# Designs tried in a protein design chat: VH-VL binders against q10491r548to677. Part 25

Target 1, 130 residues: q10491r548to677
Amino acid sequence: KVFKLGILIQNEKVRKDRLLSNREVGVILTSSQLMFFKNVYWISGLLDQLEDFKRSHSFSPCYFSPHLTSLSADYIIPLSDLVAYGDGSRIENELYSFSVKQKNQRTHVFSVTNVDELNDWLVKINFVST
Below, E stands for the ipSAE of ESMFold2; O stands for the ipSAE of OpenDDE; V2 stands for 0.75 times the mean of E and O plus 0.25 times the DockQ between their complexes.

## First folded at step 11 (VH-VL; framework fv_narsoplimab)

Design k3 (at its last look DockQ between E and O 0.83; V2 from the best seeds 0.84)
Fold by ESMFold2, look of step 11:
Structure k3 (fold): chain C 130 residues (1-130), chain A 123 residues (1-123), chain B 106 residues (1-106)
Amino acid sequence: as target 1 above (130 residues)
Amino acid sequence: QVTLKESGPVLVKPTETLTLTCTVSGFSLSNARMGVSWIRQPPGKALEWLAYIFSNDEKSYRTSLKSRLTISKDTSKNQVVLTMTNMDPVDTATYYCARTLDYDDYSPYFDYWGQGTLVTVSS
Amino acid sequence: QPVLTQPPSLSVSPGQTASITCSGEELGDKFAYWYQQKPGQSPVLVMYQDSKRPSGIPERFSGSNSGNTATLTISGTQAMDEADYYCQAWDSWTYVFGGGTKLTVL
């Protein structure tokens, strides 16, 4: 089951302890993992399909294309004991950042351009994490 | 002493699936800051990273190969397994596994490498 | 896909200084890492985070990263330093290696 999909800005820790706003990545939150995609075209297409479905007021289930072909993620973060956190504060360039972390694992930092999306990601990731 | 050892077939037919096993010793696959990568090197050519896995099953795949690769581990056996589907003669290479360090959230890097195993895909 | 460019070969005499360059736009913000590979052997880490030497790597190895170019420098080069040298950077969960530089010590 998919709980949320969208586009995030990946922040990367670089020289001089700076966080670089690297690239946009597509993300799918499932019941067990976050899946990340460097080619955001497919995720943007899924978002467009979802919006078209909402406008249609159809009672049928939404079927995504390319649901016929399984998606291959570039990066996978399992949800077991994963915590998402952020304070809603704005960082440079009108970005709002949050982090995801399992105990002693690497911290991953992401950004979005609007605080409502930030809060929705936080709520949904923490809801699904076990 | 940290060691990594690759094992798997030396000859593979085109379209077959390659399965490689990396057996590690001298460190634990449960260590959150130590992962394992697979890197290959075609004869006479440069190194090419394929995938890594860390203790929580966090994974990264080379973008151009992600649809062909699956990485997994068995901590109790000290093993990391790479599966690569649809093998082709261009995939002929020496395949290495390497310990991947991630202590400070910068680029993880490779401090200990296995001896490598040559995999030949027949023509 | 990011690209790291190295000269394909470099020849030095024993005792000379060898400077192996690695150029790429990523290196302006990101660390370079260097691996030595002797013929028929596995790679060995010789420099990390631009300029840090792993334990067991001789002091004659040093590294720098300025602008978009990282440099591995071997002073007082010895015959045992003859090897292929690869630079490496990381970009959004993936790696890029340079094409390698074959260092020959005559």
Scores: ipSAE 0.821, ipTM 0.919, lowest interface PAE 0.5, mean pLDDT 88
Fold by OpenDDE, look of step 11:
Structure k3 (fold): chain C 130 residues (1-130), chain A 123 residues (1-123), chain B 106 residues (1-106)
Amino acid sequence: as target 1 above (130 residues)
Amino acid sequence: QVTLKESGPVLVKPTETLTLTCTVSGFSLSNARMGVSWIRQPPGKALEWLAYIFSNDEKSYRTSLKSRLTISKDTSKNQVVLTMTNMDPVDTATYYCARTLDYDDYSPYFDYWGQGTLVTVSS
Amino acid sequence: QPVLTQPPSLSVSPGQTASITCSGEELGDKFAYWYQQKPGQSPVLVMYQDSKRPSGIPERFSGSNSGNTATLTISGTQAMDEADYYCQAWDSWTYVFGGGTKLTVL
């Protein structure tokens, strides 16, 4: 099951101990993992399909083309013991950042452009990872 | 002592699937800050990173090959497995597995390498 | 993904200093790593985080990073240092290697 599709801005820690906004990445949150795609157009296409579907149908499952299971992710993070949290910080005074952390693992930092999207990611990631 | 050893077929036919196994010793695949990467090197050419897997099953793939690659691990056997589908003569290379470190400084690198295994793709 | 550029070859006489460069836009912000590969052997890590030497690597090996260029320097180059040298960086979820530099000790 897919819980959320979207585009995030990936941030990386650099040697000067600061975060840089690197690139937009497509993200799929499923019941078992976070899937990331460097090709944002894939996700953009899916988002368009989702929007079209929502305009036409309200109570039926959304079927994507191609099938989501056929997509090859560039990067995968399992949801086991995963926590997503925001600290209220903003990157470049423009983006809303949040972190994804697993026990004893590297912290991943992502950003979005609005607070509603931030909250939606936080709620859904934490819900699924529970 | 940390060691990694690649095993698998040395000859693969075009369109077939390559399955390589990396057996590690001297460290645990359950170590939170350690993983295993696969890197290949065509004869006389440069190193090319393919994929990695960490202790939490976090995975990454080379974008140009991600549709053909699958990486997995069996912690109990100290083994990491790489599968690569639809092999082509251009995939002929020495395939290495290497211990991959991922510390808080976000500076992953390869500190121990296997001896590599030459895989030839030919009819 | 970033591209790391190395000179394809470099020749030095014994005792001279060899400087191998690795250039890429990501190296302005990210660490460089270096690997030595002798013929028929696996790569060996010789430098990490720009300038740190792993245990067992001779002190004649040093590393630096300025701007978007990392440099591996071998002072007092010896015959045993003849090898291919590869720089490496990390880009989010991806590892990138340079094209390699063949160091010949004449």
Scores: ipSAE 0.875, ipTM 0.940, lowest interface PAE 0.4, mean pLDDT 93
ESMFold2 (binder alone), look of step 11: mean pLDDT 88; pTM 0.913

Design k4 (at its last look DockQ between E and O 0.81; V2 from the best seeds 0.84)
Fold by OpenDDE, look of step 11:
Structure k4 (fold): chain C 130 residues (1-130), chain A 123 residues (1-123), chain B 106 residues (1-106)
Amino acid sequence: as target 1 above (130 residues)
Amino acid sequence: QVTLKESGPVLVKPTETLTLTCTVSGFSLSNARMGVSWIRQPPGKALEWLAYIFSNDEKSYRTSLKSRLTISKDTSKNQVVLTMTNMDPVDTATYYCARTLDYEDYSPYFDYWGQGTLVTVSS
Amino acid sequence: QPVLTQPPSLSVSPGQTASITCSGEELGDKYAYWYQQKPGQSPVLVMYQDSKRPSGIPERFSGSNSGNTATLTISGTQAMDEADYYCQAWDSWTYVFGGGTKLTVL
């Protein structure tokens, strides 16, 4: 099951503990993992399909073409013991950042452009990971 | 002592699937700060990173090859497996597995390498 | 996906200093790593985080990073240092290697 599709801005920790916003990435949150795609057009296409579907249907499952299972992710993070949290900080005074972390693993930092999207990611990631 | 050893077929036919196994010793695949990467090197050419897997099953793939690659691990056997589908003569290379360190303070890198295994793709 | 550029080859006489450069946009912000590969052998880590030597690597090996260029320096180059050298960087999810530099000790 897919819980959320979207585009995030990936942040990377660089020298001197500085965060660098480097790229937009497509993201799929499923019941078992976070899937990331460097090619955001894949996700953009899916989002368009989702939007079209919502305009025509409201209570039916959305079927994507191609099937989501046929997509090859560039990066995958399992959801076990995963926590997503925001620290209230803003990157470049325009992005809302949040972190994704598993115990004793690398912290991943992402950003979005609005607070509603931030909250939606936080709620859904934490919901699925529990 | 940390060691990694690649095993698998040395000859593969075009369109077939390559399955390589990396057997590690001297460290545990359950160690949160460590993972295993696969890197290949065509004869006379540069190193090319393919994929990695960490202790939490976090995975990454080379974008140009991600549709053909699958990486997995069996912690109980101290083994990491790489599968690569639809092999082509251009995939002929020495395939290495290497221990991959991942720390918050600095970028990941490869501190120990296997001896490598030459895989030839030919009909 | 960053691109790292190295000179294809470099020749030095014994005792001279060899400087191998690695240039890439990402190196302005990220650490460089270096690997030595002798013929028929596996790569060996010789430098990490731009300038740190792993245990067992001779002191004649040093590393630096300025701007978008990382440099591996071998002072008092010896015949045994003849090898291919590769720089490497990290891009969040991806590792990138340079094209390699063949160091010949004349």
Scores: ipSAE 0.875, ipTM 0.940, lowest interface PAE 0.4, mean pLDDT 93
Fold by ESMFold2, look of step 11:
Structure k4 (fold): chain C 130 residues (1-130), chain A 123 residues (1-123), chain B 106 residues (1-106)
Amino acid sequence: as target 1 above (130 residues)
Amino acid sequence: QVTLKESGPVLVKPTETLTLTCTVSGFSLSNARMGVSWIRQPPGKALEWLAYIFSNDEKSYRTSLKSRLTISKDTSKNQVVLTMTNMDPVDTATYYCARTLDYEDYSPYFDYWGQGTLVTVSS
Amino acid sequence: QPVLTQPPSLSVSPGQTASITCSGEELGDKYAYWYQQKPGQSPVLVMYQDSKRPSGIPERFSGSNSGNTATLTISGTQAMDEADYYCQAWDSWTYVFGGGTKLTVL
């Protein structure tokens, strides 16, 4: 089951402890993992399908094409004991960042341009990971 | 001492699936911020990274090959497994596994390498 | 995909200094890593995060990164340093290696 999909900016920790805004990535939140895709084009198509579903005010399932279980992700972060957090502070270039982390593991940082989208990611990731 | 050892078939026919196993010792696959990568080197050519898996089951795949690759681990057996489908003669290479360290959220790097195993894809 | 460019070969006499370069736009902000590979052997990490030596690597190995170019420097080069040297960078969860430099000690 898909809980959220969208496009995030992946941030990378680089020399001098700077956080580099690297690239846009497509993201799918499932019941067990975050799946990341460097090709964002087809994710935009899925976002359009989801928006059409929301406008219809239907409670029927939205069936995506392609089927999510057949997708080959570039990167995968499992949700077990994963926490998403952020303070809503704007970073440079009108970006709002949040972090996801499993205990004693790498912190991943992502950015969006909309604070409501930031908060929606935080709520949904933390809901599914618990 | 940290060691990694690759095992798997030496000869593969075109279109077959390659399965490689990396057996590790001197560290646990459950150790925080540690993982294993697979890297290959065609004869006389440069190194090419394929995939990694970390102790928390985070995974990364080389974009051009992601539809052909699956990486997994079994911590209780100290093993990491790479599967590559639809093998082709251009995939002939020495395949290495290497320990991958995540130090303070900077880019992970390869500090210990296995001896490598040559995989030949016949035509 | 990012590209890291290394000279294909470099020759030095014993005792001289060898400087192996690795150029790519990614290296302006990102760390470089270096691996030594002797004939018939597996790669060995010789430098990480631009300038840090792993345990067991001689002090004659040093590294720097300035602009878009990382440099691995071997002072007092010895015959045992003859090998292929690869630089490497990380970009959005993936790795890129340079083409390698064959260091010959004559």
Scores: ipSAE 0.811, ipTM 0.908, lowest interface PAE 0.5, mean pLDDT 87
ESMFold2 (binder alone), look of step 11: mean pLDDT 88; pTM 0.909

## First folded at step 12 (VH-VL; framework fv_narsoplimab)

Design m1 (at its last look DockQ between E and O 0.79; V2 from the best seeds 0.80)
Fold by OpenDDE, look of step 12:
Structure m1 (fold): chain C 130 residues (1-130), chain A 123 residues (1-123), chain B 106 residues (1-106)
Amino acid sequence: as target 1 above (130 residues)
Amino acid sequence: QVTLKESGPVLVKPTETLTLTCTVSGFSLSNARMGVSWIRQPPGKALEWLAYIFSNDEKSYRTSLKSRLTISKDTSKNQVVLTMTNMDPVDTATYYCARELDSDDYSPYFDYWGQGTLVTVSS
Amino acid sequence: QPVLTQPPSLSVSPGQTASITCSGEELGDKYAYWYQQKPGQSPVLVMYQDSKRPSGIPERFSGSNSGNTATLTISGTQAMDEADYYCQAWDSWTYVFGGGTKLTVL
């Protein structure tokens, strides 16, 4: 089951501490993992399908084409013992940042363009990871 | 004493699937700061990273090959497995597994390497 | 795809200083790592985080990173230093290797 899909800005720590590099990435949150894709256009296509579906079918399950099982992620994070949190910080261009921290203390930083998306990602990631 | 050992077929036919196993010792695949990567090197050519799996089951794949690659681990057996589908002669290379070390806020790197196994793809 | 660029070959006489460069945009923000590979052998880590030597690596090996270029320097080069040298950096979720530099000790 897919809980959420979208585009995030991946923020990576650079050598000089507080500066982050950023890259748009496609993200799919399933019941078991976070999947990341470098091809954001591909994810955009899925988002369009989702929007069309919402307009037509209300609360019915959304079926994507192609099947999500056929997709190959570039990067995968399992949801086991994963916590997502926001610190209220703003990154360049007034992006809203949040962190995903795993059991092994690894922390991934992402950004979104608005606070509603931020909250939605936080709620859904934490919901699925519990 | 940290060791990594690659095992698997040394000859694969085109279109077949390659399955390689990396058996590690001297460390645990559940160590919070460690992972294992597969890296290959065609004869006389440069190193090419393929995939890694971290202690928490994080996985990453080379984008150009991700549709053909699957990496997994069995912590209890101290083994990391790489599968690569639809092999082609161009995939002929020495395949290495290497320990990925992630310390503090630094990017991970490879501090120990296996001996490598030459995989030849030929009909 | 990010690319790290190395000179394909470098020749030095024994006792001279060899400088192997590695250039790429990632190196402006990320650490460089270096591996030595002798013929028929596996790569060996010789430098991590730009300038740190692993245990067992001679002091004649040093590393630096300025701008988008990392440099592996071998002072007092010896015959045993003849090998291929690869730089490596991190690119988001992936590793990037340079094309390698064949160091010949004349």
Scores: ipSAE 0.842, ipTM 0.928, lowest interface PAE 0.4, mean pLDDT 92
Fold by ESMFold2, look of step 12:
Structure m1 (fold): chain C 130 residues (1-130), chain A 123 residues (1-123), chain B 106 residues (1-106)
Amino acid sequence: as target 1 above (130 residues)
Amino acid sequence: QVTLKESGPVLVKPTETLTLTCTVSGFSLSNARMGVSWIRQPPGKALEWLAYIFSNDEKSYRTSLKSRLTISKDTSKNQVVLTMTNMDPVDTATYYCARELDSDDYSPYFDYWGQGTLVTVSS
Amino acid sequence: QPVLTQPPSLSVSPGQTASITCSGEELGDKYAYWYQQKPGQSPVLVMYQDSKRPSGIPERFSGSNSGNTATLTISGTQAMDEADYYCQAWDSWTYVFGGGTKLTVL
């Protein structure tokens, strides 16, 4: 199903091998793919719903609005043979970067501001991709 | 040697779903760092990129149209398929498929284009 | 959405130099690509990675990218160069095309 959702900073490799911090993107990790959203508003809303659920201490199921099957992703990376990796070092302003790629395919670079979030993304992506 | 050929209906009614097929030859849809994009061009207007799919099944959609678009491929048939829902007369355009290369992880580009197919949405 | 701005038209006499500009924020850090489209035909790649010519493109075509502006230059312009020219860049998993420039050779 959904294994993790959150917000990543998308980094692009440009001329002179620089990395640009382009923008925040929303991310949903499912059983089969990573789904990316350039409009993070919906992901932020899902994160707020999760936080409200924790605060309420409710025994009722958490309802996500809008329903996950209605979300249209801007970019999709399938999990088959995908690996996530990084050295865990800070690159600037407490940013921690990692990469995802399939063998002999394009490399995608992302960063987060929290090393615990970095490690959680790495563990969950690699777990689900196998 | 590398060829791309668009096929699909030439006339569709408003609100219908358009399905376009791009048949490729001279390369495999499994070749690393290669993909296929769909681009459209209304008569007398500029090019507008719609979506792409890479060899590893990575997909990208134009943000303003993503809720209407689905791209997929069947490597065994050498086909890439684009579906666009809720067609409107303003979607009347020539639809192209094009091969994209990403040779250095920097910027992909289109090296081969199909001949295009005109899709008219009747009023 | 990022945009690439091109002049809508340009006229030159045969033998003169045509310079077609393409401006946008993306071009400061990213490569420009150029496509030629003759009436009733599909686009054809004429310049990639700012300044590289594909095989079969005449030497009179050249390109540059400085600041936020890419330029496609055709020296010794010929009647056969009359076409629409589109610039293109890449931004965050998407392609961005310029609005196109109609080059007329009189």
Scores: ipSAE 0.753, ipTM 0.882, lowest interface PAE 0.7, mean pLDDT 85
ESMFold2 (binder alone), look of step 12: mean pLDDT 90; pTM 0.924

Design m2 (at its last look DockQ between E and O 0.75; V2 from the best seeds 0.77)
Fold by ESMFold2, look of step 12:
Order: sequence, then C-alpha cells, then structure tokens
Structure m2 (fold): chain C 130 residues (1-130), chain A 123 residues (1-123), chain B 106 residues (1-106)
Amino acid sequence: as target 1 above (130 residues)
Amino acid sequence: QVTLKESGPVLVKPTETLTLTCTVSGFSLSNARMGVSWIRQPPGKALEWLAYIFSNDEKSYRTSLKSRLTISKDTSKNQVVLTMTNMDPVDTATYYCARTLDYDDYLPYFDYWGQGTLVTVSS
Amino acid sequence: QPVLTQPPSLSVSPGQTASITCSGEELGDKYAYWYQQKPGQSPVLVMYQDSKRPSGIPERFSGSNSGNTATLTISGTQAMDEADYYCQAWDSWTYVFGGGTKLTVL
C-alpha cells in the first residue's frame, strides 16, 4: 500500500560541512519503505493522473500507469525505527527541510516548497514507521 | 583482519538468474557505518558499481541495472547476496564484493575488496 | 552522460613523479577516491577524501582535488607501483568510476 507519493528536493551532502540542494527525486512511501527515483518524470505523471481522477469526480478506483509493483527504485530506506523531523534549516530561498534517520544510522535531508507538504510528509512517515 | 569472499556459479546460461554470495569476516554487518557493495569488471574493462546495502538494509542500485538487481543480507551468516536476472553474454565479468564505509552519511567508499569471481554467460 | 575522465596511460621512469588526473563535474564539490589494481588482482584503496592515505599506503602517494580535477601523485615511483589506477566519485546514491589509467614504470 502506498501512503504518499511526491517529488522532494534531495539535499545532497557533498563535503563534511556542506549540503547542496540540487536534485528533485521521486518518492513513494509504502508500508515498509521509502522508495526513491532519480527520474521524476513518471512520478509527475502519476501525480497528474491522481489530479485528473479527482477532477473527474469518478467513483472508480484510480489505477496508475505504470503499475506500482513494476517500479524499480534507485534507493530504498526501510521504515523500521525511522524518524522524520524538521530541523529548521533552510538551504535555499523558501525551502523547508526535514530529515529522516534511523537510530545510530546516517541522516538523509530533503526539502519541499511549502510547510503543509513538509508537515504531511512528517506525519505520514512517522505514522507508518511505528 | 577484514576479509570478503565471493561465491556463486562460474557459468550461467543466457536468461538465467545469477545469485552471488559475499561472505565477510573481521567486521559485523550490523555496524551502522558499514555496508557491502557489488562491483563488476568485464575482462580488460573498467570497474562498474552495481549495488550497495548498509547494516540497516538501506539499498542503492546502479540506475541502468536496477530492474535486474536485488541485494540482501543475512547478518547472522555474515553474508550479502546479489541476484541479477536475465543474464546476457555482455554480463560476463569478474564480480567483486567490497566493504563500504560511509564517512559523512553521503560519501561511501570501498576500503576492502574480495578476490572476485569470474562469471561467464554462455549457452 | 557525465563520466570521470582519466588518461588511458602514463609512463614514467623509476624515481620520477607520476601524476594521474581524473576530471568530471562530480568532482567540483565532491571528494575523490583512488584505487590501485595490479594485474590479476583485486583493487586496493590508495587515497580517500581527495588527499588522505589509508594505513599501509606509502607516503609517496598523495592526492589533491582542485576545480573539477582530482590528481593522484606518486613521488619516487617504483616498479611495484606499476598498475591500473581508478578514480571514483559519488553521484546521487550511486558510484562513478573513471575509465582507469595504466601506469607503466620503465
């Protein structure tokens, strides 16, 4: 089951003291893992399909093209003991950052363009990871 | 000291699935700053990174091969397993596993390598 | 697509300094790593984070990274340094290797 999908900005750690905000990444939150995709074109298409379904006011189930079980992620973070939190950092103008981290593991930093989207990611990741 | 050893079939037919096992010694697969990568090298060619797994099961795959690759580990056996589907003669290479360290959360590198195993794909 | 570019070969005499370059956009803001591979053997890490030597690597090995170019330098080159050398960088969860440089010591 998919709990959320979207496009995030990955804040790439390039050297010890520097984050570089430079890439959009596609993200799918499932019941067990975060899946990341370097190519965002297809996830933008999924988001467009969902918006088209909403505007049509159809009562039929929304089916995605391509089918979600055929997706191969570039990177996978398991949700076991994972916590998402806002750190109050801003890297670029008007971006809101958050981190995901498992205990005693490395930290991953992402950004979104508005605070409501930030809070929705935080709530959903933390809900599913428990 | 740290050692890694690759094992698996040396001959695979086209379309078959390759399964390689990396057995590690001298460190724990549960160590938070450590992982294992698979890298291959076709005869006489350059190195090509394939996949990576960390102690917490975080995984990364080479983009061009991600639909064919699966990496997993069994910490109790000190083993990391790579599966590669739909093998083709162009996949003939020496396959290495290497310990992967993450110095600052984003920049892993390969400090210890196995001896490698040659996998030949032919009918 | 972007790659790390290395000269395919370099020849030096014993005792001379060898400088192996690695160029790519990935190196502008990111660390470089270097591996030595002798014929028929597995690669060995010889430099990490641009300029740091692993334990057991001779002091004649040094490294730098300026602009989009990393350089592995071997001073007082010896016959045992004859090998292929690969640079490596990281790009959005994946690793990129250079094409390798064959160092010949004549």
Scores: ipSAE 0.699, ipTM 0.856, lowest interface PAE 1.2, mean pLDDT 84
Fold by OpenDDE, look of step 12:
Structure m2 (fold): chain C 130 residues (1-130), chain A 123 residues (1-123), chain B 106 residues (1-106)
Amino acid sequence: as target 1 above (130 residues)
Amino acid sequence: QVTLKESGPVLVKPTETLTLTCTVSGFSLSNARMGVSWIRQPPGKALEWLAYIFSNDEKSYRTSLKSRLTISKDTSKNQVVLTMTNMDPVDTATYYCARTLDYDDYLPYFDYWGQGTLVTVSS
Amino acid sequence: QPVLTQPPSLSVSPGQTASITCSGEELGDKYAYWYQQKPGQSPVLVMYQDSKRPSGIPERFSGSNSGNTATLTISGTQAMDEADYYCQAWDSWTYVFGGGTKLTVL
């Protein structure tokens, strides 16, 4: 099951623990993992499908084409003991940032342009991770 | 003493699937700050990273090969497995597994390497 | 997809200083790592985080990073230092290696 998909801005850590707005990445949140894709156009296609589906079927699961199981992610994070949080900080005064922290203490930082989107990611990641 | 050892077939036919196993010792695959990467090197050419897996099953793949690669681990056996489908002569290379470290939220480098195993793809 | 560029070869006489460069946009903000590979052998880490030497690496090995260029310096180069040297960086869940530099000690 897909809980959420979208495009995030990946904030890469650099020297001296500084964060830089790096690149857009596609993200799929499933019941078991976060999947990341460098090809954002592909994710955009899925978003379009989702939008079309929502217009037609508001209470049914969305089935994507191609099937999610056929997709090859560039990067995968299991949801085990994963927590997402935001402190209201902004990167470059344009993006709302949030962190995804794994059990092993690794922290990933992402950004979005919309505060509602930020909250949605936080809620859904934490919901699925529990 | 940290050691990594690659094992698997040394000859693969085109279109077949390569399965390599990395057996580690001297550290645990459950260590939060240690993972294992696969890196290959065609004869006379540069090193090329393929994939890594971390203690919590975090995975990453080389984008150009992600559709052909699968990495997994068996912590109880101290083994990491790489599968690569649809092998081609161009995939002929020495395949290394290497310990991948995570310090300060970086997965920066490889401090221990296996001896490597030469995999030749030929009909 | 970042690219790290190294000179394909470098020759030095024994006792001279060898400087191997590695250039890439990512190196302006990220650490460089270096590996030594002798013929028929596995790579060996010789420098991490631009300038830190792992245990067992001779002091004649040093590293620096300025701008978009990392440099591995071998002072008092010895015959045993003849090898291929690869720089490496991290970029968005991916490891990137340079093309390698063949260091020949004349």
Scores: ipSAE 0.861, ipTM 0.934, lowest interface PAE 0.4, mean pLDDT 92
ESMFold2 (binder alone), look of step 12: mean pLDDT 88; pTM 0.909

